# VHH binders against Uncharacterized protein F13C5.5, part 25

Target 1, 168 residues: Uncharacterized protein F13C5.5, of Caenorhabditis elegans (o76565)
Amino acid sequence: EICPMDKHAICNTGHLSCTCSVSQEDEAPVPEISCNALIARDLETGNFPVVSVEFDLNNSAEALEEFPEDAFRDKISSSLRVDEEDVIVLRTSCVGTDDTLTIQFVILKKDTNSSALPFAIEDLIDAESIATRMKAMGHLSQIANLDVDTIEYTEELVDLEFEPSNLE
Short names: E, the ipSAE of ESMFold2; O, the ipSAE of OpenDDE; V2, 0.75 times the mean of E and O plus 0.25 times the DockQ between their complexes.

## First folded at step 23 (VHH; framework vhh_3k1k_2)

Design k74 (from k65 with D52S R106Y; at its last look DockQ between E and O 0.82; V2 from the best seeds 0.64)
Fold by OpenDDE, look of step 23:
Structure k74 (fold): chain B 168 residues (1-168), chain A 119 residues (1-119)
Amino acid sequence: as target 1 above (168 residues)
Amino acid sequence: QVQLVESGGALVQPGGSLRLSCAASGFTFSDYAMRWYRQAPGKEREWVAWISWEGDETTYEDSVKGRFTISRDDARNTVYLQMNSLKPEDTAVYYCAADSDLYENYEYWGQGTQVTVSS
């Protein structure tokens, strides 16, 4: 099962690939690229515009051990006709024993230098526009074989138990 | 000049069928995914159907699944909406829309065509 997770985890599966799940604090070393190192969040609030997708795991995730990030990115890429590498997952939230998974992601603008971390808001496609378009298309009821419950724009990132950074 | 022109709207009886057409001009039709929307009196505009750029993927609003079919003919720069088993609840102005890739994020709309389902 994807959820629940027994410990806080930060997964880095490649360049610009980062998923963070909150549970219990983990003393394991922070990956080379952390979620917080990917974007320049608001210094006061910690907020950052993102697209938030909530999945219902009750009937769609029985065989999954982890979030299928590559499949997710592929679906977003093909549906919106953007490069897969421009789809950046920032949060993977699996809290408690709930059968709910929340993914927060952004999409880089076409001319954004992918090596210039952290990304600022101006480096990204407007998240509200993305969410609006995704909802309007109506074909994203299932992503990566997971049932989509909601697609929303939000500036509130899922909280982490600690603030890892690879920029230091 | 970019144009989307809907046609085919009419008055039909419940259970009847209509085929709407949307003729596009002024832009590269194949570079756009196409959608149908509808707006009933006193209600907000709602999404009805979507077809991908290549036409290999389609999706529909739940209330029209199994009854409506969206298709496209790139050679004619036209998107269609075949509407079968029409219901009074389908009465609305139907709009055609074209969507570019997300990078460009262009969206074009037609003026709409009236569909009335009544006994």
Scores: ipSAE 0.610, ipTM 0.809, lowest interface PAE 0.6, mean pLDDT 87
Fold by ESMFold2, look of step 23:
Structure k74 (fold): chain B 168 residues (1-168), chain A 119 residues (1-119)
Amino acid sequence: as target 1 above (168 residues)
Amino acid sequence: QVQLVESGGALVQPGGSLRLSCAASGFTFSDYAMRWYRQAPGKEREWVAWISWEGDETTYEDSVKGRFTISRDDARNTVYLQMNSLKPEDTAVYYCAADSDLYENYEYWGQGTQVTVSS
């Protein structure tokens, strides 16, 4: 079992569904606001501190056509006791392997103005602290009915294949 | 002023049972999720069990599933670990820990209670 439309990296903004696809049939016209417009990335590298969750798809009982973002955000927010609206998924990716799904996300600090884009690092809860707390809950077995393989802090965002200008 | 005090550790035979308690004070207990960890001599501390703020969700390390049960009693400000079918490999110092919501991100640890399983 693998992501049904493999080799894709996309973002979520709340106006887009997450997919594990880089297929022309699954690509709508580029979104007006891309995930890169949500965060104030490092100007030279494009890096940004995130929590990276890898799911093992080898034993999945259900073919995955679309990442269940709402269920993911619900589980993360309930597990860490934060508002679901503060959980921001930045990357959903199957690129590099057919057996894994990688989700990269951040969490807004309490009472952050969610309309003040792009978010800077200081608007976000420290990603290393998030990863540490998720690991402290033991081995999370499933999030959104997907089997969790790893949870790690990283600054390396998965590349988007298409990054439309947000200055248009 | 925050205190977590574990109790109930003892020497027991294989197959026996123990109930550990962790009494909390100095914070609003219902605002915290609770964990148990253990550490055997010469080994790394390992997670054992976790229980949510409301007590409606629990998780367990694989080797203790079906044998150990975590529970909480908010009226007594206490978290419990019921340990059944104890094995020699369960021998360790057991610690409780308390985690606030992530916005505050507070974490507190107890001093531990010794559990020894031997014939």
Scores: ipSAE 0.546, ipTM 0.743, lowest interface PAE 1.0, mean pLDDT 77
ESMFold2 (binder alone), look of step 23: mean pLDDT 83; pTM 0.841

Design k75 (from k65 with A33T; at its last look DockQ between E and O 0.38; V2 from the best seeds 0.43)
Fold by OpenDDE, look of step 23:
Structure k75 (fold): chain B 168 residues (1-168), chain A 119 residues (1-119)
Amino acid sequence: as target 1 above (168 residues)
Amino acid sequence: QVQLVESGGALVQPGGSLRLSCAASGFTFSDYTMRWYRQAPGKEREWVAWIDWEGDETTYEDSVKGRFTISRDDARNTVYLQMNSLKPEDTAVYYCAADSDLYENREYWGQGTQVTVSS
């Protein structure tokens, strides 16, 4: 099952592809690119505008051992007609319940230099607009074979138990 | 100059029907998704209906499902909202909106048309 997660992990599955999950702190070294290093968060609040998708894992995730990030990105890119590489997952979290999964992501603007980390708000497509558009798309009730419970705009990122920085 | 011009708003009795039109100009209409919004007195503007680029997909607010139908005619650069079984709570100014792809992130709005449902 996707949840609960046994260990806190920051995973790089490709360039700018990052999944951060929270459970117990892992002693393993942090990858070169961490989720926190991908974006320029507010230094005081830690807030950053994102699209947040909450999945209901009941009856939809029985065969999945991990979050299907590639399938998720593919569905988002095809539905919103953006490049898959521009869909950046920032948080993958089971915090709160074992039957819910929260994914927080952003989408790069087309002209954004993908090598210029960390990304600022102006480098991203407006997250509120994305969320609004996604809500209006009736076919996004299921993503990557996971049942979508809610789609929302938020500036509150899911907290990580460990916050590594590879920019220091 | 980009323009969205709504028309068709009127005073009707409960149970009546109206068809709103939104005529677009000044941009490539077929490249935009279209939406209808409404704003009732003293309330916030709320989304009513959405139609994709090709007109293949439509979504509706729960309160209008089964009663309202959004459609588009790209040859006429027009989006429509067929409103049936109108209720007093449907009274509002109805706005047409056009949205580009996410990369362009452009949106255009009409000035609105008044729909009043009253006995």
Scores: ipSAE 0.459, ipTM 0.719, lowest interface PAE 0.8, mean pLDDT 87
Fold by ESMFold2, look of step 23:
Structure k75 (fold): chain B 168 residues (1-168), chain A 119 residues (1-119)
Amino acid sequence: as target 1 above (168 residues)
Amino acid sequence: QVQLVESGGALVQPGGSLRLSCAASGFTFSDYTMRWYRQAPGKEREWVAWIDWEGDETTYEDSVKGRFTISRDDARNTVYLQMNSLKPEDTAVYYCAADSDLYENREYWGQGTQVTVSS
């Protein structure tokens, strides 16, 4: 089962980074190329606007051992008609329970230089608009064979075991 | 001007069939995905069906699976909803909607067509 997580669960293809966001992460210290290297978070709060997808793992057909990142990015990109490279997964976490998986992501605007890190809010498509559109689509009740419980806009990134800042 | 015009709504007996059409103008139809929504009296609008821009993928709300079929005809700039085995709970105003890719992030809605299923 994927929860609780014991390693980094995501690696955005095309970036020199693998990111992880877990409750009770077993890998310490967190790699220097954490997801904070991808975005310019608010220095005081650590907040950043994202789309948050919660999966209900109770109804999985088989035990899931690793997050199917490629299938997730493929479904998001085809459903919203964006380049798969523009879908950036920032967090994968089992915060709260063994039966819930939370994925937080953003999408780059067209023609953004995907190598110019960290991404600013101005480089990203408005997360509230993405969440609204995904909820309206209806066919995203399942993504990558996982049952979707909620899709929401939030500015609260799930915690990292180590809290690095890409501005320090 | 962008326009989506639904047609084909009617009064029909339970168990009957009906085909809705949504004619589009004012945008490049083949670049848009299409949806059908419905709103019953006193209820919120709910999603019914979705078809991608190529027509290769379709998805349906659970209560209509196997009974409704969404399709598109790019030569006529039209999306269809074939509704079979109609039930009284299918009574609603049916709306079509068009969505661009997310980079443009454009959404257009039609004015709706009334479907009434009554014995």
Scores: ipSAE 0.445, ipTM 0.652, lowest interface PAE 1.4, mean pLDDT 78
ESMFold2 (binder alone), look of step 23: mean pLDDT 85; pTM 0.857

## First folded at step 24 (VHH; framework vhh_3k1k_2)

Design k76 (from k65 with A33G; at its last look DockQ between E and O 0.80; V2 from the best seeds 0.63)
Fold by OpenDDE, look of step 24:
Structure k76 (fold): chain B 168 residues (1-168), chain A 119 residues (1-119)
Amino acid sequence: as target 1 above (168 residues)
Amino acid sequence: QVQLVESGGALVQPGGSLRLSCAASGFTFSDYGMRWYRQAPGKEREWVAWIDWEGDETTYEDSVKGRFTISRDDARNTVYLQMNSLKPEDTAVYYCAADSDLYENREYWGQGTQVTVSS
């Protein structure tokens, strides 16, 4: 099952590969830098504008052991007609309940240099616009065979499952 | 000038069929995904159907699955909604919408066409 996470979650690929969830149950060291390193967060609050998708895992994820990120990115890219490589996942979180998975992501602008880390707000498509677009589409009730409960814009990043905090 | 013009709306009896058309102009039609929406009296506008850019994938709202079919003709810059087995609850103003890629983030809407299902 996807939640609770028994291993650290690594999100994205290549030079953007990062830890998007730290599991308390994982005895292994955190293998990658935190995904916080990919974005220029607020220095005081740690906030950053993202799209947040909440999945209901009941009756949809019994056969899955981990979040199907590739399928998720594929669905987002195909539905919004953006390059899959521009979809950057920052959080995978089971915090709260074992039957709910929260994914937080951003999308790079078309002309953004993907090597210019950390990404600033100016490097990304407006997250509120993305969320609005996704909600209006109507056919994103399922993503990667997971039932979508909510899609929202938020400036609050969910905590990693375990240390470190979003402020570190 | 960008235009989406719906047509085909009419009064039909329950169980009847109707085909809506949406003619597009003023933009590159093939670069847009197409959607149908509807708004019944006193209700919020709701999504009905979607067809992707290439016309390879379609999705429908649950209440219209098996009865409605969305299709597109890029040569004619037109999207269609074939509505079969119509029900009174299908009565609404039907709107056509075109969506660009997210990079451009453009959306265009038609003025709507009235569909009334009544005995």
Scores: ipSAE 0.690, ipTM 0.879, lowest interface PAE 0.5, mean pLDDT 92
Fold by ESMFold2, look of step 24:
Structure k76 (fold): chain B 168 residues (1-168), chain A 119 residues (1-119)
Amino acid sequence: as target 1 above (168 residues)
Amino acid sequence: QVQLVESGGALVQPGGSLRLSCAASGFTFSDYGMRWYRQAPGKEREWVAWIDWEGDETTYEDSVKGRFTISRDDARNTVYLQMNSLKPEDTAVYYCAADSDLYENREYWGQGTQVTVSS
């Protein structure tokens, strides 16, 4: 799962960025902000496939304060040879007491207008194809100076209602 | 039509060297990254090496670093794998593969060439 509540912090810096921000309360669910509103959803399913990259932070400096989104987007776009603007980071988990970090992203098809929100699922490059290509490339054992543990496609998103007034 | 044809596989003694070639046709070779994979009997196919479309970046699986070198010759539409200090563990069928940018999302595979390292 993305953005477990006990690991949540602001991990993103970037354009059209999203974060998993939450205050920890034992007795009540906390609001979270998700970039799910950037992507139109099928009313029947409510989810859409994304690429999920898990980083192993055991040997990294535990002082990671923000996810290096620009460096991540640069590496993804150069490795897959797509426009940097087409790489949309949707969700992050943050460094907490756990030793992992998870990033979820999609890539827009060529010539998709990045200002035409929300994007339709048909505007996205198939996430299974992206994950398969990334695994096959072999050289993505580090991205943005972080050690990669796994690359997969998944529909396992934290399902959040978009609530701009909770975090403004 | 697209073809990737590996050649150069042979029987070689431990400690020996071998150069594999992969000749490409039917696509614009300079637009493609190139990879080598191998599959030992009874094992899963594993990635060995990668070279980007311009030849500026190469990457290797840990067990072959320092022994294997991938290179490309765009004038001959050919990617090479120079294998030095060969070990019995390197025995496998070696495959080359080509990948386009992600927008085209094209991937091509060769048929493989057998490398056997034994005394």
Scores: ipSAE 0.447, ipTM 0.629, lowest interface PAE 1.1, mean pLDDT 73
ESMFold2 (binder alone), look of step 24: mean pLDDT 85; pTM 0.854

Design k77 (from k65 with D52N; at its last look DockQ between E and O 0.89; V2 from the best seeds 0.70)
Fold by OpenDDE, look of step 24:
Structure k77 (fold): chain B 168 residues (1-168), chain A 119 residues (1-119)
Amino acid sequence: as target 1 above (168 residues)
Amino acid sequence: QVQLVESGGALVQPGGSLRLSCAASGFTFSDYAMRWYRQAPGKEREWVAWINWEGDETTYEDSVKGRFTISRDDARNTVYLQMNSLKPEDTAVYYCAADSDLYENREYWGQGTQVTVSS
């Protein structure tokens, strides 16, 4: 089962690889830097504009042991016609219920240097615009064989499953 | 000047068929994915169908699956909606929309064409 997460989740690839979920059940040390390091968050609130996708796991995720990130990124990239490498996942969260998975991500602008960390808001496509586009498309009811419940713009990053907090 | 012009809307009887066309001009048609929407009186505009840039992927709203078919002809800069087995609940103004890649983030809409299904 995807939720609850038994292991820390590593998101993205290459130099953007980061911990997007810390599992309390995982006895291993956190293997990568937090995905918080990828973005220039608000120093006071820790907030950052993202697209948030909520999945309903009740009927679609029985055969999956972990979030299918590659398939997710592929669907986003193909649907919006952006490079898959520009889709950056920042959070995978099971916080709340075991039946709901929340994915928070951003998309780099076309000319953004992917090595220029941390990414600022001006390096990214406007998250509200992304969410609006995704909602308007109408055909994103399933992503990576997971049932989509909601797509929204938010500046509220979900907490990592376990320490550290979003402010650290 | 960018234009999307829908045509083909008409009054038909239940069970009938209708083919809508949307002719595009003023932009590179092949650089856009195409959508059909519809808006019934007193209701919100709802998504009906989508076809990707290459034309090899299509998606439909549940209520029209198996009855409607979206297709595109890039040589004619036109997207089509073949509507079969029409029902009274399909009565609406049908709109064509064009979507660029997210990098460009451009969207264009037509003025709509009226489809009425009635006995």
Scores: ipSAE 0.751, ipTM 0.892, lowest interface PAE 0.5, mean pLDDT 93
Fold by ESMFold2, look of step 24:
Structure k77 (fold): chain B 168 residues (1-168), chain A 119 residues (1-119)
Amino acid sequence: as target 1 above (168 residues)
Amino acid sequence: QVQLVESGGALVQPGGSLRLSCAASGFTFSDYAMRWYRQAPGKEREWVAWINWEGDETTYEDSVKGRFTISRDDARNTVYLQMNSLKPEDTAVYYCAADSDLYENREYWGQGTQVTVSS
């Protein structure tokens, strides 16, 4: 389960699909909660401040079939000493390369109601502060047995594919 | 009122040993993970070692692994850096730092203590 939502489809590309999307072939209504409904993005740009972690998969011994989200959340929460349920993964993407995985996440402020969607920037711990602290820790060169290439603050969310097959 | 005070910096010969101490006050020591950094002349500050809140997990920068040991004594509110097999490249000002949990998002730094490794 690469998407942060249980009901979202992984893009059906014949390879490991790392994008969270709603399939066009699913004629049922979109689930109440979707990747796009988690956060109150900027209407014009689609921007939202996140921490972006890029993993280098070149030295991994295994083809990544499913992102180990639980192990990722566990390592982030223990390293920053926050509740694991406050770590919200928004994007999991390997589109465009076989050797790179990008994870974008946010962390809720303490005592934020995790069911009060969508999350606004004010509900979240400052992403630049998170990224700065993660870089300073020195021991996050590997998370969930994956080699970390970069940790950075960004306001540019990885795009979700509209449909798995790119049908319009 | 928060203070981190490093001590134990000295001039030592290559191959020697030195123990640095960082005494903390003004905050609940056990609520903080601890780090050592160093800054050589003309270089950016670089991370050296980290110890978690409980003291049961430690990590080190590659060039000091096997030579340096970080430890903490919560009864004395002190973090230590035992430095063995010192090299001229270890010459730097050494700083301790303390990190709260992310919700409080507090970081404190000490004033530094000079370590010089020279014949």
Scores: ipSAE 0.515, ipTM 0.709, lowest interface PAE 1.1, mean pLDDT 75
ESMFold2 (binder alone), look of step 24: mean pLDDT 85; pTM 0.863

Design k78 (from k65 with W50Y; at its last look DockQ between E and O 0.77; V2 from the best seeds 0.60)
Fold by ESMFold2, look of step 24:
Structure k78 (fold): chain B 168 residues (1-168), chain A 119 residues (1-119)
Amino acid sequence: as target 1 above (168 residues)
Amino acid sequence: QVQLVESGGALVQPGGSLRLSCAASGFTFSDYAMRWYRQAPGKEREWVAYIDWEGDETTYEDSVKGRFTISRDDARNTVYLQMNSLKPEDTAVYYCAADSDLYENREYWGQGTQVTVSS
């Protein structure tokens, strides 16, 4: 059970996917920003260039209850020497098995106005350059106490599947 | 104007030690992470070691862990690679590289120094 948004997330337990979602809750109003609202995806394909990190959960010392997004962001920002708030996690997914976790993220260019949503590709550091640098660094074999299996550039976002959370 | 100059490459016997130096000029050295790479004859260039801009984090390629040590001296604008227990497989041209933060994404390379390990 890994979800990127604690209070507003829809977890697709039957499909083993942990993706960003939005919900309406009595105590916590729906946030204006969902993972899909953050980026200006290609109108025809839905594609957007991202860095995709795949974790091997078989070596985890304990079962994950929740993706440690803050620790992930801290490690990425310190390793690449960027501001922590410029690291934007777009997808958290367990597609495939409970033994793997995929995180897709982008990084804002320096001094980008974070209120100017949605972010276009031009607002972001080139994802292929990020992936290349991360693979070359060697010290990213573990992030947030999770074993990194792969780091790749891709334009295919993991599908964001919503389940209505206002039903329960 | 920007320059990275490697030195210290030599012919050494297996089991020997060698210290490589990479002297930097033309940029603010303390703002850059430093790396060592090597390229053996007929092979692609491969990463060897990394040290971040503060020197707090170092990492190594698996085959050199425990034998090689990267360090930096910001006062001398120099990064070092101490190579111990050298093996014939370590024979290569060794290059240093400097990387800025990701926002500037600037990369500089040296011209290399030859290390040869043979009996």
Scores: ipSAE 0.433, ipTM 0.637, lowest interface PAE 1.4, mean pLDDT 76
Fold by OpenDDE, look of step 24:
Structure k78 (fold): chain B 168 residues (1-168), chain A 119 residues (1-119)
Amino acid sequence: as target 1 above (168 residues)
Amino acid sequence: QVQLVESGGALVQPGGSLRLSCAASGFTFSDYAMRWYRQAPGKEREWVAYIDWEGDETTYEDSVKGRFTISRDDARNTVYLQMNSLKPEDTAVYYCAADSDLYENREYWGQGTQVTVSS
């Protein structure tokens, strides 16, 4: 099962690979840099504009052991017709309930240098526009065989770790 | 000038069929995914059908599955909605929409065409 998470979650690939969730159940050290390092967050609040997708895991994720990120990115890229490599996942979270998974992501602008870290708001497609577009797509009820419950724009990142603040 | 013009709307009896057309102009039609929406009186506009850029993927709202078929003809810059086994609850203004890739983030809408299903 996807939730609760038994291991730390590593998101993205290549030089953008980062820890997008820290699990209390994982005895191993955190393997990658925090995904916070990928974005220029608000220095006071830690906030950053993202698209947040909430999945209902009931009846859709019993066969899955972990979040199918590749399938997720593929669906997002194909549906919005953006490059898959431009879809950057920042959070995977089971916080709150074992039957709900929250994914937070951003999408790079077409001309953004993917090595120019951290990404600023100017380097990304407007997250509110993305969320609006996705919500308008009535056929986007499932992503990666997971039932989509909500799609929203938010500036509030879910916690990366169980106890640590997003400011760390 | 960008235009989407719906046509084919009419009054039909329950169980009847109707084919809607949406003719596009003023933009590169093949660079857009196409959707059909409908809005019944006193209700919100709802998504009906989707066809992707290449025409390989189609999806439908549950209530129209098996009855409606979306298709596109890029040579004619036209998207179609074949509606079979029509029901009174299908009565609505039907709208065509064109969506670009997210990089451009363009969306165009038609003026709509009235479909009325009544005995």
Scores: ipSAE 0.666, ipTM 0.873, lowest interface PAE 0.6, mean pLDDT 92
ESMFold2 (binder alone), look of step 24: mean pLDDT 85; pTM 0.863

